VHH binders against a6qnr0. Designs and how they scored, part 53

Target 1, 346 residues: a6qnr0
Amino acid sequence: MRLVHLDLKGAPPKVCYLSEIFPLFRALGANGILIEYEDMFPYEGHLRLLRAKHAYSPSEIKEILHLATLNELEVIPLVQTFGHMEFVLKHEALAHLREVARFPNTLNPHKEESLALVTAMIDQVMELHPGARWFHVGCDEVYYLGEGETSRQWLQQEPNSKAKLCLSHMEAVASHMRARYPTTTPLMWDDMLRDIPEDQLSGSRVPQLVEPVLWDYGADLDLHGKALLVEKYRKSGFSWLWAASAFKGATGVNQSLTPIEHHLRNHLQWLQVAGSVPADTLRGIILTGWQRYDHFSVLCELLPVGIPSLAVCLQALLHGDFAENVKARVENFLGISSLEEMSFRR
Below, E stands for the ipSAE of ESMFold2; O stands for the ipSAE of OpenDDE; V2 stands for 0.75 times the mean of E and O plus 0.25 times the DockQ between their complexes.

## First folded at step 21 (VHH; framework vhh_7ubx_2)

Design y6 (at its last look DockQ between E and O 0.82; V2 from the best seeds 0.00; counts 0 for: pae E 3.2 > 2)
Fold by ESMFold2, look of step 21:
Structure y6 (fold): chain B 346 residues (1-346), chain A 121 residues (1-121)
Amino acid sequence: as target 1 above (346 residues)
Amino acid sequence: QVQLVESGGGLVQPGGSLRLSCAASGFTFSSWVMTWVRQAPGKGPEWIATIYSGGSTMYDDSTEGRFTISRDNAKNTLYLQMTSLKPEDTALYYCARGYYRGKNSWPFDYRGPGTQVTVSS
């Protein structure tokens, strides 16, 4: 599967624009979308405080899902449940749920109310996504985990560790999903799992509950290291893995490549990783298109600016390379005379 | 183990007042968000008011100004003070723990059996 990540943080596209671009996604080789809502979801009841003023309405979300169906695009919603929860924890009413009282990044995993909060958020999103086969619960970049008062006390006791704390919360969230939505599989970003030893991963319930998404947006991947990581996850008990690349954003500060060259190379590197692992290992790849890295950051390039890169990356994945014939196809899809003209930004 | 028991319902005339109570047990009441929900026969649950563990409150638009949610953590008791009651306020009123989960299921983690409020001439 090849999914386009729609990062809604800060600037959600108009529904009419999506009606134009979804057919293009499909024509370019995508067969799904990952929708990252943040505060653009129309949370209701006393969770209304989570909504941005320009969040989609329930009707707009239903229309987006209808458009995805018409274009044969599988939809996976993404709701953060651990890190990246500033849009929730910035609110004074919910500040007691922070891992570290002065930082709104990370949910306190020790409180029963923390789990109740994120499971309610999941349930509201699932109300509008009733047929979802996968649901991404985030769990990336859980900054300051283990540094809160409760965590420091908890970590003093054998056999407690930061890894156990992380896995415990992941397990709790995934268990909710599995119990309430037994046909929906939770996805999680893999960065918090990468350094956990195989025996700790296999000793937890997480491998039975989730499919991890291995992300790396660099122009040069450690191909051998990725293959070893895939092997570790498989030995730990994960049945399926996902890859995640970037078609927009995430290029770093000191790049000598144009953004499109960077992203194309990232995708070609992931193709090599895929060729280095057993068949039936990767369920798919998510082409990420970051619009805002976190709640307090400025906006990155908007989706329309990223379409040429997306087209290049999708076609490279679809055809297994980026030779002259594939390049010509992209130029035809985009109605441009040469992709090289787009490579010379500085 | 979690138990919530509402009381204070009854028959009241339009314009009247009523105070509902909810006795909580089996969990650390002071650490939880608490909510009042009402439900007329054949209808889904309707959120009324919420009080967070830190004391912040939030009200549905239709009842703001008429209803007041409060809690007494020392007595493990949640309250709803209702004034200016209207016939459309007639419903079973439930005390609930936790966060609103949506319309397709019971909207909260736990609820009591409810207390009937009937507003009629």
Scores: ipSAE 0.395, ipTM 0.777, lowest interface PAE 3.2, mean pLDDT 88
Fold by OpenDDE, look of step 21:
Structure y6 (fold): chain B 346 residues (1-346), chain A 121 residues (1-121)
Amino acid sequence: as target 1 above (346 residues)
Amino acid sequence: QVQLVESGGGLVQPGGSLRLSCAASGFTFSSWVMTWVRQAPGKGPEWIATIYSGGSTMYDDSTEGRFTISRDNAKNTLYLQMTSLKPEDTALYYCARGYYRGKNSWPFDYRGPGTQVTVSS
């Protein structure tokens, strides 16, 4: 599977624009979309406070999903449930659920109400995504985990650990989903799992509940390290893994142009990783296209600016390389005479 | 175990007022967001109003300006003051703990048995 990540933070595309680009995504070789809603989802009830003023309507969501279906793009919704909770925890009414009072990034895992909040968010999103085979629950960059007052006290007691705390919350979220939506598999960013020992991972229920997404956007991947990480996760009990590359929004907080060569290298190296691990280990790859680094950050390069990069990356993945014939195909798809003229080099 | 018990429902004429109460037990009431939900026959549950643990309130558009949600943490009690009642307000009213999960995902175990409100001339 090849999924295009649509980050709706800050600069969400209009539905009409999506109708134009979805066919292109499919033509370029994508067969899915990861949609990170954040404040663009039309949360209902008292959770409407999570909405941006220009959030999509339920009708618009339905239309987007319909367009995706028309173009044979499977949709995976993403809702943050641990880190990157700024758009949720910035609100005074929900501030008590912060791990650290002064930082809206991290959810307090000790509070039952925290689990109640994120699972309610998941339920509302799933209501508009019936039949979703996967659901991404985020859980990346939980920066302040263990630093809250309750966490500090809790961590002083044996055998408690930060890893245990992290896995506990992840397990709770995933368990909720598995119970409520037995045909939906939770996806989770893997960064918080990378340093957790194999025995602790295997000792938890997380490997049986989720499929981790191994993300790395660098142009110089540690191929051997990635292979070892894949092996670790497999040994820990994860049945399927995902990769995540980047086609935009990963080379500077305020980047205005996309360094295509960087992203091409990233994708080619992920292909190498895929070739170096056992077959049927990696289920697919998510081509991330971040719009901003967090809820309060400035915008990265806009989606239209990133389209050439996306084309290059998707075609490289599809064909296994970026030889001259692939380059020519991309140029044809984009209607340009020379890709080099559009390439940004740092 | 979490328990919620609603009271105060009854028959009232259009334009009338009612005050509902919800007695909570089995959890730290002051730490939780509380919500009133109603369900009319043949309809799904409808969110009415929420009061957060910090005291902030939010209302559905249909009840905004007419209903007031409040709480007494010392008494572990949630209230709903209803004014200018309409026939359309006729429903079973539930006190619920937690967050609204959607029309088709509302956890029934987070609510009380409900109290009937009937608005009729």
Scores: ipSAE 0.858, ipTM 0.939, lowest interface PAE 0.5, mean pLDDT 95
ESMFold2 (binder alone), look of step 21: mean pLDDT 82; pTM 0.829

Design y7 (at its last read DockQ between E and O 0.82; V2 from the best seeds 0.00; counts 0 for: pae E 2.4 > 2)
Fold by ESMFold2, look of step 21:
Structure y7 (fold): chain B 346 residues (1-346), chain A 121 residues (1-121)
Amino acid sequence: as target 1 above (346 residues)
Amino acid sequence: QVQLVESGGGLVQPGGSLRLSCAASGFTFSSWVMTWVRQAPGKGPEWIATIYSGGKTMYDDSTEGRFTISRDNAKNTLYLQMTSLKPEDTALYYCAKGYWRGKNSWPFDYRGPGTQVTVSS
């Protein structure tokens, strides 16, 4: 399965633009989208303080979902529940829920109110996504975890560890999903899991609750290391894994490759990883299109600028390579006469 | 073990006032966000007002300016002062610990019988 990540942070596309590009996504080989809302979701009640001024309305969300259905694109919503919560924790009313009082990045996992907050956010999003088969709960880059006062005290007590702290919050969020939405499977980014030993992963409930999304956006992947990581997750009890690549954003400032060359190589390397693992290991790949890395960062290139890269990457995944006939197909989809000016590679 | 008991409802004329109370126990009241919700017969629940642990308040548009949420942490009690009452405010009023989860479900920690407010001449 091939999902296009629609990162709404900072600059949400107009619905009319989505009506134009969803057919293109499908024609290029996508069969789903991952929608990362951040503050563009129309939260209600007291959570309306989380809404950006230009957040979508509920009717606009329903229209987007309808357009996705018309184009056979399955929708997975993404709501952050651990790290990357600046859009929530920047507010004075909620600042007591920070892991470290001076940094708004990370939710304090010890407070019962923390879980109540993020599960309410999930529940509001699920009201507009009632048939979702997967729901991504984030949990990436949980900066400063373990550095708050409560965490420091908790970690002094054997057998407590940062891994247990991380897993316990992930389990609590995933358990809410499973109990309230039994047909919906939580997804989580895998970076906070990568360094947790197999015996601690398998000893937790997390492998029975979630499917991890292994992300790496580099032009040069550690292919052997990725295969080992996949096998570690399988041995830990995860039934399904996902890969995540990047078609937009996530490149260095002094890159020897053009952005399209970088992203194409990233995808070709993920194809090599997929060939190195058992056939029923990866449920799919999410092609990420970062618009903003976090709430306070400068915008990356906007979605329209990334469409040529997306086309190249999707077609490479669909056909297993990027040969001349695939290149010509991309040029036709995009209505351009040559991709050579974009400087992409095999 | 969360226990919430609402009181102070009654029959009141349009334009009148009422003060609702909610006695709380079974949790650290002063550390939690608290919310008033109402439900008219045959309708889903409606979020009215929220007060955060630090004292900041938020209101639904229909009640802003007329209703005042407050708390007394020493007494573990939540209040809703209602003024300029309208027939449309007729409902069973509940207090809740935590966050509004949407129109199609009650907040997870709703516990108690509620208190009836009836606004009629």
Scores: ipSAE 0.522, ipTM 0.814, lowest interface PAE 2.0, mean pLDDT 87
Fold by OpenDDE, last read:
Structure y7 (fold): chain B 346 residues (1-346), chain A 121 residues (1-121)
Amino acid sequence: as target 1 above (346 residues)
Amino acid sequence: QVQLVESGGGLVQPGGSLRLSCAASGFTFSSWVMTWVRQAPGKGPEWIATIYSGGKTMYDDSTEGRFTISRDNAKNTLYLQMTSLKPEDTALYYCAKGYWRGKNSWPFDYRGPGTQVTVSS
């Protein structure tokens, strides 16, 4: 599977634009979309406070999903449930659920209400995504985990650990989903799992509940390290893993131009990783297209600016390389005479 | 176990007022967001008002200005003061714990049996 990540933070695309770009995604070789909603989801009831003023309507979401279906793009929704909670925890009414009072990034894992909140968010999103085979629950960059007052006290007691705390929340979120949506598999970014020992991972229920997404946006991946990480996760009990590359928004917080060569190398490196592990290990790859690094950050390059990069990356993945014939195909898809004019250096 | 018991409903004329109460037990009431929801015959649940643990309130547009949600943590009681009642306000009114989870089914994990409010001339 090749999924294009649509980060709706800050500069969500209009539905009409999506109608134009989805056919291109499919033509380029994508067969899915990861939609990160953040405040663009039309949360209902008292959770409407989470909405941006220009959030999609339910009808717009339905239309987007319909368009995706028409273009044979499977949709995976993403809702942050641990880190990157700024769009939730910035609100005064919910600020008490912060791990650290000063920082809206991290949800307090000790509060029952925290779990209730994020699972309600999941439920509302799932309501508009019936039949979703996967649901991404985020859980990346939980920066302040363990630094809250309650956490600090808790961590002083054996056998408690930050890893245990992290896995506990992840397990709770995933368990909710598995119970309520038996045919939907939770996905999680893997960064918080990377340094957790194998025995602790395997000792938790997380490997039986979720499929981790191994993300790395570098142009020079540690192939051996990645292979070892894959093996670690498999040994820990994870049945399927995902990879995540980047086609935009990964080379600077305020990047205005997309370094296509960098992203191309990133994807080619992931192909090498995929070739070095068993075929039944990686289920797919998510081509991330970040719009901004967090809720309060400035925008990265916009989606239209990133389209050439996406084209290059998707076609590279599809064909296994970026030879001249692939380059020519991309140029044809984009209706351009030369990729070099698009800051492509190869 | 979580228990919620609504009271205060009844028959009232248009323009009238009612005060609903919800007695909560089985959980730390003061730590939870609480919500009033109503459901009229043949309709789905409708969000009315929410009060967060910190006391902040939020209302649906249809009830804002007419209804007031409040809480007494010492008494583990949630209140809904309703004024300027309309026939359209006729419904079973429920006290709910937690967060709204959607409209396809009952949106809350915990609620009381409800109290009937009927507004009719």
Scores: ipSAE 0.900, ipTM 0.960, lowest interface PAE 0.5, mean pLDDT 95
ESMFold2 (binder alone), look of step 21: mean pLDDT 81; pTM 0.822
OpenDDE, look of step 21: ipSAE 0.790; ipTM 0.915
ESMFold2, fold request of step 22: ipSAE 0.327, 0.364, 0.338; ipTM 0.737, 0.745, 0.743
ESMFold2 (binder alone), fold request of step 22: mean pLDDT 83, 81, 84; pTM 0.839, 0.818, 0.845
OpenDDE, fold request of step 22: ipSAE 0.892, 0.883, 0.885; ipTM 0.955, 0.952, 0.953
ESMFold2, last read: ipSAE 0.352, 0.305, 0.439; ipTM 0.745, 0.717, 0.786
ESMFold2 (binder alone), last read: mean pLDDT 84, 83, 82; pTM 0.847, 0.842, 0.840
OpenDDE, last read: ipSAE 0.887, 0.888; ipTM 0.954, 0.955

Design y8 (at its last read DockQ between E and O 0.85; V2 from the best seeds 0.73)
Fold by ESMFold2, look of step 21:
Structure y8 (fold): chain B 346 residues (1-346), chain A 121 residues (1-121)
Amino acid sequence: as target 1 above (346 residues)
Amino acid sequence: QVQLVESGGGLVQPGGSLRLSCAASGFTFSSWVMTWVRQAPGKGPEWIATIYSGGSTMYDDSTEGRFTISRDNAKNTLYLQMTSLKPEDTALYYCARGYYRGKNSWPFEYRGPGTQVTVSS
């Protein structure tokens, strides 16, 4: 599968704009969308405090999902449940749920209320996503895990470790998903799992509960290292894995490349990773489109800035290469004379 | 074992007042967010008001200004003061611990059996 990451952080695109770009995504070779809501979801009840002022309404969400269906784009919702929780933990009413009192990044995994909060968030999102086959629960970049007061005390007791702490929260969230939505498979970003020893991964229930999403946005991937990581996850009991690339943002260390050249190379590298692992290993790839909060340019970014890169990356994945024939196809589709001109706009 | 028991419901005339109470036991009451939810016959559960552990409050728009949520942590008791009652407020009122999960699910894992409020002439 090839999913476009629709990052809603910031001002949400108007639904009419999405009605125009969803057909474009499908025409370019996508067959799914990963929707990252953050505070753009219309949370209800006392969770209304999580809503941004311009969050979508429930009817707008339903229309977006209808548009995705019309364009044969399967939707995977994403709700953060561990790290990247600032939109939740910035609120004074919920600040007691922080892992470290000073930093609003990370949910305290020791509090029963923490799990109650994120499972309620999941349940509200699932109410508008009936029949979802996958649900992404985030769990990336859990900064300062283990540094909170409760965590420090807990870690002093044998056999407690940061890995056990991380896995226990992941297991609790994934277990809720599986129990309440048995046909829905939780996805998690893999970065917090990468350094956990195989014996601790296999000894937990996480591999039987989730499918990890291996992300790397660099222009040059460690292909051998990725193959070893894939084998480690398979030995740990994970049945399926996903890849994640970037079509915008996160440009990496090779500054001699334009952003579009960087992202194209990232995708070509992931094709090589896919070719070096067993055919039944990767479910698909998520082309991420990270967006900083920028109130002045959110709606314009996809059409002029991100779309050319996305077109290049999707076509490269679809055809297995980006030769002159594929380049000409993209230029003709976009109605431009040269992709090099587009890559310099940023 | 978590236990919540509501009381204080009854029959009142339009414009009247009632104070609902919820006795809590089996958990650290002062550490938890607490909520009032109501359910009228033939309707799904409706969130009314929430009080967080730190004392801040949030209200549904339809009851704001008429209902006041409060808590007494020393007595492990949650309250809902209702004034200017309307026939539309007729419902079974529940005390709940935790977070609202949505209209089409049971909104809370832990709730009491409820107390009936009937507003009629």
Scores: ipSAE 0.553, ipTM 0.835, lowest interface PAE 1.9, mean pLDDT 86
Fold by OpenDDE, fold request of step 22:
Structure y8 (fold): chain B 346 residues (1-346), chain A 121 residues (1-121)
Amino acid sequence: as target 1 above (346 residues)
Amino acid sequence: QVQLVESGGGLVQPGGSLRLSCAASGFTFSSWVMTWVRQAPGKGPEWIATIYSGGSTMYDDSTEGRFTISRDNAKNTLYLQMTSLKPEDTALYYCARGYYRGKNSWPFEYRGPGTQVTVSS
């Protein structure tokens, strides 16, 4: 599977624009979309507090999903449930659920209400995604985990650890989903899992509940290290893994132009990783297109600016290289005479 | 065990007022967001009002200005003051703990059995 990540943070595309680019995504070789809603989802009830002023309407969401279906793009929704909670925890009414009072990034894992909040968010999103085979629950960059007052006290007691705390919350979220939506598999970014020992991972229920997404946006991956990490996760009990590359928004917090060569190399490196691990290990790859690093950050390059990069990356993945014939195909898809003129190289 | 019990419902004429109460037990009431929801015959649950643990409130547009949600943490009790009642307000009213989860199923994990409010001339 090849999924295009639509990061709706800060600069969400209009539905009409999506209707234009979805056919292109499919033509380029994508067969899915990861939609990171953040504050663009039309949360109902008192959770409407989470909405951006220009959030999509329910009808717009339905239209987007319909367009995706028409273009044979499977949709995976993404809702943050641990880190990157700024759009939720910035609100005074919910600030008491912060791990650290001064930082809205991290949800407090000790509070029952925290779980209630994020699972309610998941439920509302799933209401508009009844057939979703996967649901991404985020859980990346939980920066302040263990630094809250309750966490500090808790961590002083044996055998408690930050890893245990992290896995506990992940397990709770995933367990809720598995119970409520037995045909939907939760996805999770893997960064918080990377340093957790194999025995602790295997000792938790997380490997049986989720499929981790291994993300790395570098142009030169540690291929051997990546293979070892894949093996570690497999040994820990994860049946399927995902890869995540980047086609935009990964080379600077305020990047205005997309370094296409960098992203091309990133994808070629992931192809090498895929070739070095068992074929039944990686289920697919998510081509991430970050719009901003967090809720309060400035914008990265906009989606239209990133389209040439996306085309290059998707076609490289599809064909296994970026030879001249592939380059020519991309140029044809984009209706341009020369890719080099489109800021292909830094 | 989490328990919620609504009371105060009844028959009232259009333009009348009612005050609903919800007695909570089995959890730290003061720490939780609480909500009033209603369900009319043949309709799904409808969110009415929410009061957060910090005391801030939010209302549905249909009831805003007419209904007031409040809480007494010392008594573990949630209230809904209803004024200017309309026939359209006729429903079974529930108090609920937690966050709204959607309308395709029951939108809350915990609620009471409900109290009937009937507005009729």
Scores: ipSAE 0.888, ipTM 0.953, lowest interface PAE 0.5, mean pLDDT 95
ESMFold2 (binder alone), look of step 21: mean pLDDT 81; pTM 0.825
OpenDDE, look of step 21: ipSAE 0.867; ipTM 0.942
ESMFold2, fold request of step 22: ipSAE 0.478, 0.395, 0.435; ipTM 0.780, 0.765, 0.733
ESMFold2 (binder alone), fold request of step 22: mean pLDDT 81, 81, 81; pTM 0.818, 0.824, 0.823
OpenDDE, fold request of step 22: ipSAE 0.880, 0.885; ipTM 0.950, 0.952
ESMFold2, last read: ipSAE 0.494, 0.431, 0.464; ipTM 0.783, 0.787, 0.782
ESMFold2 (binder alone), last read: mean pLDDT 81, 81, 81; pTM 0.823, 0.820, 0.819
OpenDDE, last read: ipSAE 0.883, 0.886, 0.880; ipTM 0.951, 0.952, 0.950

